# Ledger of designs, part 68: VHH binders against Protein DOG1-like 4 (DOGL4)

Target 1, 232 residues: Protein DOG1-like 4 (DOGL4), of Arabidopsis thaliana (Mouse-ear cress) (q84jc2)
Amino acid sequence: MSKMRNLVEEKFLEFYESWVIQLELYLHQLLIAHNNNTMSETELRHLISKLTTHHKAYYTAKWAAIREDVLAFFGSVWLNPLENACSWLTGWKPSMVFRMVDRLRKSRVVLVEAQVKKLEELRVKTKFDEQKIEREMERYQVAMADRKMVELARLGCHVGGESVMVVEAAVRGLSMGLEKMVKAADCVRLKTLKGILDILTPPQCVEFLAAAATFQVQLRRWGNRRHYVTHS
Below, E stands for the ipSAE of ESMFold2; O stands for the ipSAE of OpenDDE; V2 stands for 0.75 times the mean of E and O plus 0.25 times the DockQ between their complexes.

## First folded at step 3 (VHH)

Design s10 (from e24, 17 letters changed; framework vhh_7z1x_3)
Fold by OpenDDE, second read of step 4:
Structure s10 (fold): chain B 232 residues (1-232), chain A 122 residues (1-122)
Amino acid sequence: as target 1 above (232 residues)
Amino acid sequence: QVQLVETGGGLVQPGGSLRLSCTASGFTFSDYYMNWVRQAPGKGLEWLSGISSSGSYISYADSVKGRFTISRDNAKNTLYLQMNSLQPDDTAVYFCATRYWLGSSYTEFDYWGQGTQVTVSS
């Protein structure tokens, strides 16, 4: 499918490219912090804060953009096909991060029992929230495919004027619904991230964030090598 | 299979210079951060320097800053470490190391080669 880029896509593409560059810089800093065990706790916390602020900036920009065109984020033109294929409701699946935490536990990160317990509780909550959103999405998809929507689509294809207005209104309604779901998903992401960071020590946070950033950056690189994506 | 092969080590007098090389295979070298680390006798691993995939970002440990220079040639899948003004306390086995994500499998582990011995002595 050939998709015509709109203004929202172009603007967000530019933003995202810059954001990813900055993420790579932070990733470098995280890796250095991890490998060079000379940073103080205050320095580590500062680095963590920079990363969290960076992520917040992403969602701020995203939410502004989805208000204009939420559909742009379904099949994002600024992502390669691999990145899109790995997306859950326009982003990373929240429960995925626990797999990263598990891997860290099995490698270099030593968690105390209290941390493990809290992480498990958070995992359960995150999965529950994901499922809830998925159920809502299913309901939404069913609603989109109902007779009324089909009729509206038919009207939009054959008749102009008033029928076009009706179709536009319906599309707007659907978009609003999608926007809500995307925001809900993003909230779960943010809550999950915050939850993990609140449980982990600063050194552990750095390790976790490094893993997460590495995953994201490498996914993009892999995808780009397999599928050329034109970004501007 | 990830392979890293370090070369260029040897015996050098204090104040001398060496250039280490690390040849990578088994992964897309150009996609990953690379590092130099060393291990002196009876000591743990010490991080020395890191370089981003593109080479745009470089960092050094304070212990080697101003003396060592990290670089990479992605076309040759090779990492370099130019070591100047070497001191006896630089005596160690030197390793190139990387962390990577491959496919659905992420690893936070650093992978090392066999290492190359650097001895600084009069």
Scores: ipSAE 0.019, ipTM 0.345, lowest interface PAE 5.2, mean pLDDT 85
Fold by ESMFold2-Fast, scan of step 3:
Structure s10 (fold): chain B 232 residues (1-232), chain A 122 residues (1-122)
Amino acid sequence: as target 1 above (232 residues)
Amino acid sequence: QVQLVETGGGLVQPGGSLRLSCTASGFTFSDYYMNWVRQAPGKGLEWLSGISSSGSYISYADSVKGRFTISRDNAKNTLYLQMNSLQPDDTAVYFCATRYWLGSSYTEFDYWGQGTQVTVSS
């Protein structure tokens, strides 16, 4: 029965809409902190902590949902087509956040050489972790194309309880493997974010988080409006 | 034929209470995240509160937290805002709006109501 897929999609859609709205509220607080310089270091650390907790809440909800239906996260109904087109293994590509880091190098808040070195080391490590996951995905695709799997799928189209049960068991096995891979990708995402925030000062963290949230929010807006901006 | 109609605004004394209602038609209300937004005289738009499609997730702006309560009745296609401990700076036109999008330059919503005027004065 495919009914469980609809329930997971409905629940996560509701969660995600609320999560994005809260992200936009935090983005406004980040932009105020960045532009008006009215917050103490303690207040900045508190705001950074709120963003970190917010992102962890997303992965807590996601991992609960993918245990029920990991396939709901491939071509997600709570994401517009542009967001889905930009997804790498059900989320943002970890190395992409270093584009936000590159913005810090060109901003008023200058990174010191020691930070630049640590960020480049983290970038290299992140790209290595991405490549490892991409090799796992390739192996998964080869397994999906296995002749036995194709044969079982054919049998599942016939009336008969035994054939249906065998196909369902095989699909569950593939889903479990896919769940493990998605969790591995999410762990790289979380480690990359933590690594960057550990290297940056609180004002730099605010600027980085504002850039990342701005990109996420604007990508969603552009996709929903199907609006493309051409710069002169 | 999407329509959002706000009611319940009016003149109230400081410390008073008002309950706003927003009736939705022309779309499946129970599928939409709903918001309350206001615009005070000479000010920009201020987002106040939002509620998820089932009512399970609710958020408030710091300026109204503890004073305002958002709720919804999906069977009646109606969104509510209970406003308590009203002060003169709560004077504004209050709007009901669907999905909330925040841009760098403006606040954006899919569908807006016509608004209802709330005036808090002695």
Scores: ipSAE 0.078, ipTM 0.568, lowest interface PAE 6.4, mean pLDDT 82

Design s20 (from e24 with D31S S54R G103D; framework vhh_8fcz_2)
Fold by OpenDDE, second read of step 4:
Structure s20 (fold): chain B 232 residues (1-232), chain A 122 residues (1-122)
Amino acid sequence: as target 1 above (232 residues)
Amino acid sequence: QVQLVESGGGLVQPGGSLRLSCAASGFTFSSYYMNWVRQPPGKGLEWVSGISSRGSYITYADSVEGRFTIIRDNDKKMVYLQMTSLKTEDTAVYYCATRYWLDSSYTEFDYEGQGTQVTVSS
């Protein structure tokens, strides 16, 4: 059964739709910049800044939305099944971006030893942070299953006014926990991105961002084709 | 069957105005992001403007920002493009499109119409 869209889902769907369109526009600019080595460093930095600002805007909107309904982001209706399947805690897995960097290294991107070392350090840190979040999530899930679900189940057997309030409170509690986890994951994403961009030169940043955007767009494209669903 | 029918194009002098219309049918219009794109002579497809399903989010290409206005009417299943201060470089076939993908060709859409010719010339 398709999840009924609530107001938060509808609003964010509309936002995301627009956001993706803008991302595609930026991708176009990135590709141009990558293929045409005529852009100055200042121009490249400006482009990078636009992209980073765009990503920040996403998380700003996301965090506002998750305050209202974090559950909407688990099984996001604005994503196709493939996109959802590739999601880790409501977004891309932070460690995945290093695969993109590795791919770039195999292509045209020449990294100096110092960059390689820094990237490796960042990779290790990112993985550590991911694991930490996963452990916390597991802990949270176990705790909730043992305590809150039992409570909810008990309350569900007694349909009364007070019971509804208690159930709502319990659900809110669960949501708050999830929100924290999602935010933590997002922080790792943002830190990882920032870390990579700080290590790479402006031209390398452009290549990286182009690759990342391409991946995101293609994933959406492939998923939509496979499922014959447009999430606009 | 999905249909998009553009209209309102024509010949106009620089500085003039035109209003393009797109009539949509065959799909849930209110659920789709709508775009205007254009193809100048001898050039590839260029994105012009977009409007979200409910109209809350609107975007423009830098080249048309401040001059063009996109509007949609979900009840009538229409999308409009008000063009003002037209320039010679705005000459193109204009298309209404639901979604587009920017790949290497920059020419992929989910759905597009037949287009309407806009010519800006003195």
Scores: ipSAE 0.024, ipTM 0.411, lowest interface PAE 3.9, mean pLDDT 85
Fold by ESMFold2-Fast, scan of step 3:
Structure s20 (fold): chain B 232 residues (1-232), chain A 122 residues (1-122)
Amino acid sequence: as target 1 above (232 residues)
Amino acid sequence: QVQLVESGGGLVQPGGSLRLSCAASGFTFSSYYMNWVRQPPGKGLEWVSGISSRGSYITYADSVEGRFTIIRDNDKKMVYLQMTSLKTEDTAVYYCATRYWLDSSYTEFDYEGQGTQVTVSS
């Protein structure tokens, strides 16, 4: 096994645990802001900016890590099994955030007609972008099953310098393709998040970010409390 | 069995210093993020500070930043909290924990220890 792979996983595990702790601290601030009607619009915008910066920091660290070992993000060691089961291309599925907005509309958030129209336009665009990525996933899976890849895998069973080099080059090419696909999915996530925050007012942004962070934190908590025994 | 044993608390005057220690056993200490949390008399749990598994990332609550320093020694399986410029508001039972959660105005965490009492008074 490559020692470099172990270092990438350990480094990102350390980063991610710290990133989630900071998200929990920001969630606490969002909940205080939501329950306290005394915060100015400037103060709310500052808090929203902190969350936006925090999410961008995640993608900066992720993209540096996938450049070194993209496969670490498929079945990630820093995520519990429930978090891994809920992942779509190494992260949240962009269209799920519109379901979150819809739930907020039914319970707490009142939107004007212009916001509803812009959210619907963004929803349609996001679903279209998701479909493009799913087609790329299909193309990637077909490439893995291509006769050439099968022949390279067969040749790799026979130890030889030239054969080993050819197999290594092919695997590197596949990893680069997977990295590009993951980055494309992350770009859709960031565009969707930015789009929603641009449409919502600062108080509505606080409610949305609080709901999103609460879901992420609770999903992690529920997964960490899982038991194999039915009793106790 | 996972065990976290806190020590180092005591009575100190305002402006004083204390070093708290947390001894860990029963798990792979070097793989875990570690937290210090406290419970003031008659109040809920309050998160104080956290340190990543290798010490690369450290975070403090606003109320203690600049006054407290969190340190870990993975070889000894220890976490420390160096407290300086202590205030009466720092009076609390201090616990170390691998996990904590924020839930509205309530904070929960996992811990195995009984905590260590810090009293800041004249």
Scores: ipSAE 0.282, ipTM 0.627, lowest interface PAE 3.3, mean pLDDT 83

Design s27 (from e25, 17 letters changed; framework vhh_7z1x_3)
Fold by ESMFold2-Fast, scan of step 3:
Structure s27 (fold): chain B 232 residues (1-232), chain A 122 residues (1-122)
Amino acid sequence: as target 1 above (232 residues)
Amino acid sequence: QVQLVETGGGLVQPGGSLRLSCTASGFTFSDYYMNWVRQAPGKGLEWLSGISSSGSYISYADSVKGRFTISRDNAKNTLYLQMNSLQPDDTAVYFCAKPFYWTSGLRSMDVWGQGTQVTVSS
């Protein structure tokens, strides 16, 4: 009665759980670095580099996994329902991080005018890139409703050697299209993250990364604690 | 209605031990990194120790490392600081503190307890 997980789903679930545990350890180091006020710029940049490497490791693992089964990332079994509900094209929506930067600025982070201008330019470019990907997703959805796909779905309801081969080729083509789109979205995410870190000073980067990690860890905990008991 | 209440302070002799408790209310304690901070007479705030939301990751200031132990009980919404081998220089008001959700560090703390006085005197 329970849905079986395929090999890609099981492997990535194991990876993701370990990745989140390591993220929590890095979050702890970010909080300690700020509280002690003794770290040099070199030490802060080293810590920032560890976080950047950690995020790159995630995308390396993800891109390997989507080559095998991109559909595993739409409705991921390693994410709880709350995390899945907050996803945009298999991950965080790039423009959302600018709202987080704005919150930090209003709370304790002091930004100079040159940084504000660069962040605004990056925000505009990020929204433009998001819209381009959303248009591509719309084209993909239209292609799924195309007459040929409808005919292939009908043929899939009847067993035949020729029909099986045609359906397999079509599914492969659709999966390749999704993989390209997901990678495009991930490239926008990575460009946005790098862009923000390039604009901010090391102490500001520490605050930004701590806020991002806190949100990610807390969202997972909120979702995991929502326990539903049903009576038969 | 978000509050932290410290208890357990008092007078203790050098070499003695004392256990501080901090009870949290009005927020989901298990979601937050928690800190112990002290202020000695005539000095500024000194960060002492921090513990992650799960309790798995802990750090100490060099001045207390090996002598103090931070712990938490998420079921009881309580943070603890076990202080051993107390010295006169440990005399201070001890605070528990929660950081603001989107930021970190002493300057970013949004909830402070009232503090509990610890006096180490012969």
Scores: ipSAE 0.000, ipTM 0.181, lowest interface PAE 16.6, mean pLDDT 81

Design s29 (from e26 with S54K; framework vhh_8fcz_2; at its last look DockQ between E and O 0.04; V2 from the best seeds 0.00; counts 0 for: pae E 20.0 > 2, grease 25.1 > 24.2, placed apart)
Fold by ESMFold2, look of step 4:
Structure s29 (fold): chain B 232 residues (1-232), chain A 122 residues (1-122)
Amino acid sequence: as target 1 above (232 residues)
Amino acid sequence: QVQLVESGGGLVQPGGSLRLSCAASGFTFSDYYMNWVRQPPGKGLEWVSGISSKGSYITYADSVEGRFTIIRDNDKKMVYLQMTSLKTEDTAVYYCARGSLWYTRGYAFDSEGQGTQVTVSS
């Protein structure tokens, strides 16, 4: 039950708990807007802007935190085991978000032919960008699997003065490379999200954002439920 | 100003046990990752174990995992190293070390104590 956390992990845990609570509040607003036929287009655009700003705030906080400790985001202490198992390079897999778009079509939201074409173009580009990142990560994983480099990072005080400087430089180099790849993945996520919201109409955006928030909240609730049902 | 004082070392037989203590003062102890490091005779420093500020992240060197346990008490500003199944290879001066805030997982540190001698021989 008890898990070790460093200062970066403790600070981000506090941030993330608050961020998810606010996401749940926005989900309630999205569901009201989705079910309310008197909501104006201006009110819908305002709500969409609130959610866009909320997602940007997450990445702002994340990028500050990975600067200090990128490894905290691989097996994060603020996520339950189910949430961690669903992570791809520290977040949702960009190509998989199109399942939410496919659910819009099944919910009888009408998509014009031009929207369908643009969404398919975005899906293909997203998959291409995702595969490029996966190839670069494979090269990095080979370097990370070097047992000597991992042991030197864990045994930073084992080596003497000049060797300590070499270990620190090597750790900084590996961390900077990993940080670059995480930011590249996040940029694909943000570009995909923005692209979807630019193609959809405001009512369609509300339904998409509601589906995405619902999935995230349900994944957290289901993962926590398995953790809580001991002895019952 | 930062002060780390190790104690609890001594002479033991192989297979024996010892508990090392580290008393900390001069800084906000509960904010820092803490470490044990050792220097075997005629060799350089070797990292042994680390524990996060709240005790939620604990790591061990491969050579001691399963035999050593690191513990902290933030109320008393203490770090302990419970050593069991001691081997002659564990003979070293053991130091308590404060982790750098910038390199918390890299196990770099910016302060250390004077050390306590552990000798494992038959």
Scores: ipSAE 0.000, ipTM 0.102, lowest interface PAE 20.0, mean pLDDT 77
Fold by ESMFold2-Fast, scan of step 3:
Structure s29 (fold): chain B 232 residues (1-232), chain A 122 residues (1-122)
Amino acid sequence: as target 1 above (232 residues)
Amino acid sequence: QVQLVESGGGLVQPGGSLRLSCAASGFTFSDYYMNWVRQPPGKGLEWVSGISSKGSYITYADSVEGRFTIIRDNDKKMVYLQMTSLKTEDTAVYYCARGSLWYTRGYAFDSEGQGTQVTVSS
């Protein structure tokens, strides 16, 4: 056994594999809906609801897991190296989904002026919230590089019952700080996703969700089959 | 060499039951999500059911939910499909498939077994 995984990693790996397979099945339904354009508005809304529920289920499982071991989500064992390389604070970078939105501007399901304005307002707010989290993470990393890291290093040289308790408390503090930042990033992701879906019509939502799911599934496929990956 | 060997198919009357088996070899079975897919005569592949690597997460197609049960035994490297209340529309060649699927027609997967024929007729 050359790779060791803890229980949180094992449980989330199993969950994530199942979650991705269900995403692939939903992607198939989205592509049929988008290409055939034969579904009623109520059928499209139902499909969109299935996808939003699916994404919410991911965050429910993730937040339960990070409460136990947030570090499992930095360099995750359930993600291939390409997926990990493209990760921002344990997931997709919120502002990057607007690249999927930009594709809608060139589609047959044209955005009206009011939608373009609302999407631009949402893009600006998302970028602001994202940068606020980036500044918080930078402050955390700077703090780790000075006083706290020096103290942990000193305690590592003088192990005993009391020092073990102090080190455990410090590690819990570090984990809680990371957990709060990850949850803050996930909240921006969920707000951005909801905001986009609230602005778009059902056919546009289907196209957007299909583009997002296609990117996620293809990135995983490319990483799993390295000869499809282009090195720049 | 990855190998999946399906068995247990046959002729059965409507309302009857069958248990399909899939024996896996050539890979670490307990690391992979496993699927059952089927191909009815003259139609494309249809996803039927799936089970996560340790059995914690199980999903069924709407057409079989409540009638079929997927089970895995990691020690024996087996996945099973217990079929009850069989209907004529369940007539198909049943395949077991490892891992990720792209879409219900023309699945992109690493390995697909040779299949086992299920015929439901009176």
Scores: ipSAE 0.575, ipTM 0.810, lowest interface PAE 1.5, mean pLDDT 84
Fold by OpenDDE, second read of step 4:
Structure s29 (fold): chain B 232 residues (1-232), chain A 122 residues (1-122)
Amino acid sequence: as target 1 above (232 residues)
Amino acid sequence: QVQLVESGGGLVQPGGSLRLSCAASGFTFSDYYMNWVRQPPGKGLEWVSGISSKGSYITYADSVEGRFTIIRDNDKKMVYLQMTSLKTEDTAVYYCARGSLWYTRGYAFDSEGQGTQVTVSS
């Protein structure tokens, strides 16, 4: 399906393409670090810091963009269908990262009991926050069919300047609600990520981040192989 | 089948220069990070340099920073390593290595060539 792109979509598409390229670079560095047992803790922390800064940059750009057009992020044109299908409120689902951690535990990463306990606490908290947002989203979706929206739909059937103004105002209201939810979701993502990184040792952080980056990069690659998407 | 073929190695005196070449085939070259790695005598593989798929990002090991230059030509499917101010400790078999994007395998590189010998000796 061909979608008309707006300015926000175009700008963010360019940003995201560059951001992904950078992510791939960091993934490469993470993999090298993982295979290099001679790297100091300081060096590892520096690498981790670069990655965290990179992620923060994404959300900074995203939040600026959603202020202009949050709807652009629902059905993101810069993502392929597979990436979109795997999205939860315009991004990765926070609770998903714990599955990654679990996988790491089963393979190479040895966690001490104290770390396990903290991770479980964080998991519970993250799940709770996700559910809270989901409830709000559900409420929002139900509200879409309320009297106000029905009136909006009716107005949309008529040509007139006043009607257009009313419709625009209504859409703005809806957008504001969506923006709030998206930001809330992003906050949960960031808190979850920070929480995990605070619990893990630097080497473990590197492994975790490598796994996460791999997932993102490969998801995009797999999706692109199945669906032609222009990306640099 | 992924193929990487290195060339350009040889014997050189300290302070000398060499240019290594790697010819890639069997995969979409422009989609992968490419690297040079080396194996000194009696030692394991050591990462030397890497270049991003489009050549926009380049990195070096501290030991070669300022002396080595990595370049790639996606049209020719080539990656090069210009080595200058060579030192005895640069003596090694040099390999062209394709960057891996699969963490699950635990390797930074998923393919490498047969290698080319570089010997720095007075």
Scores: ipSAE 0.189, ipTM 0.614, lowest interface PAE 1.8, mean pLDDT 87
ESMFold2 (binder alone), look of step 4: mean pLDDT 84; pTM 0.866
OpenDDE, look of step 4: ipSAE 0.021; ipTM 0.425

Design s31 (from e26, 17 letters changed; framework vhh_7z1x_3)
Fold by ESMFold2-Fast, scan of step 3:
Structure s31 (fold): chain B 232 residues (1-232), chain A 122 residues (1-122)
Amino acid sequence: as target 1 above (232 residues)
Amino acid sequence: QVQLVETGGGLVQPGGSLRLSCTASGFTFSDYYMNWVRQAPGKGLEWLSGISSSGSYISYADSVKGRFTISRDNAKNTLYLQMNSLQPDDTAVYFCARGSLWYTRGYAFDSWGQGTQVTVSS
């Protein structure tokens, strides 16, 4: 199992490094488009499509990987300690992206009232879905604590096959439950992203995606810098 | 099948120059952002430079800015990296990489070429 985990971690690390390099290139294009304001609507929609496809590729790879080893995504080796510390169920917290949306209210091209109302409705829905997942996670942690108590009691009382069966059932239950919760969280992330992009105009989408990518890239840069400075 | 083939590597003295080429096949080269990435012995991957599908937008890592120049010829499906003022710490395997969807062959990605070795030594 540890050998299988190491393989999944190695392969996803290789994928993730390539994915981040391409994200930085798309960020460069987003910043040029935002600052120069010279691109046609067709060109902007094409760029937005590239980013959307890139994010979908991440979730396709992630869901394939978690089917093999969901635990690899809790304390991921392809993320630095700062990125891991900022994670909510193996990724970004959906409601936090609305802070980036709030920055659009201060941009040169401001949101119209109809967009503000739709974004507030989406924010409420996202927060509701987020809290539902958090409650399920808490219930799961309580159930795991109860199973751990049973396992500890059995470990003290049994010598042999029954202890092995309890451990195997607990591990299977843990992995299946975590996979379900991670996928549920990722579905909220994708729905939130799609919802925001559906409400915003193409120039506003470019500004939003640039803000999101900038935050992701800078968080990685700051975390890598602090880790190496502390280590060296 | 996406294929990327790097050429032009070799042994060069400090202060020297090399031009790397990457020939692409199996996809519409003019639709994709292209990258140069390197891996020094015992180190991870370091992104060096990227160029947009049209060639209009170019970016460089700080470590190579002013010394390396990326370019592309869409008619020839070829990506280039002109490397000037080479230093011993530029010694690495150099890869060209397509900016695209994750390549689904299990968990590994393979949108990279085999790489070309560049050794900077006296």
Scores: ipSAE 0.000, ipTM 0.107, lowest interface PAE 19.3, mean pLDDT 78

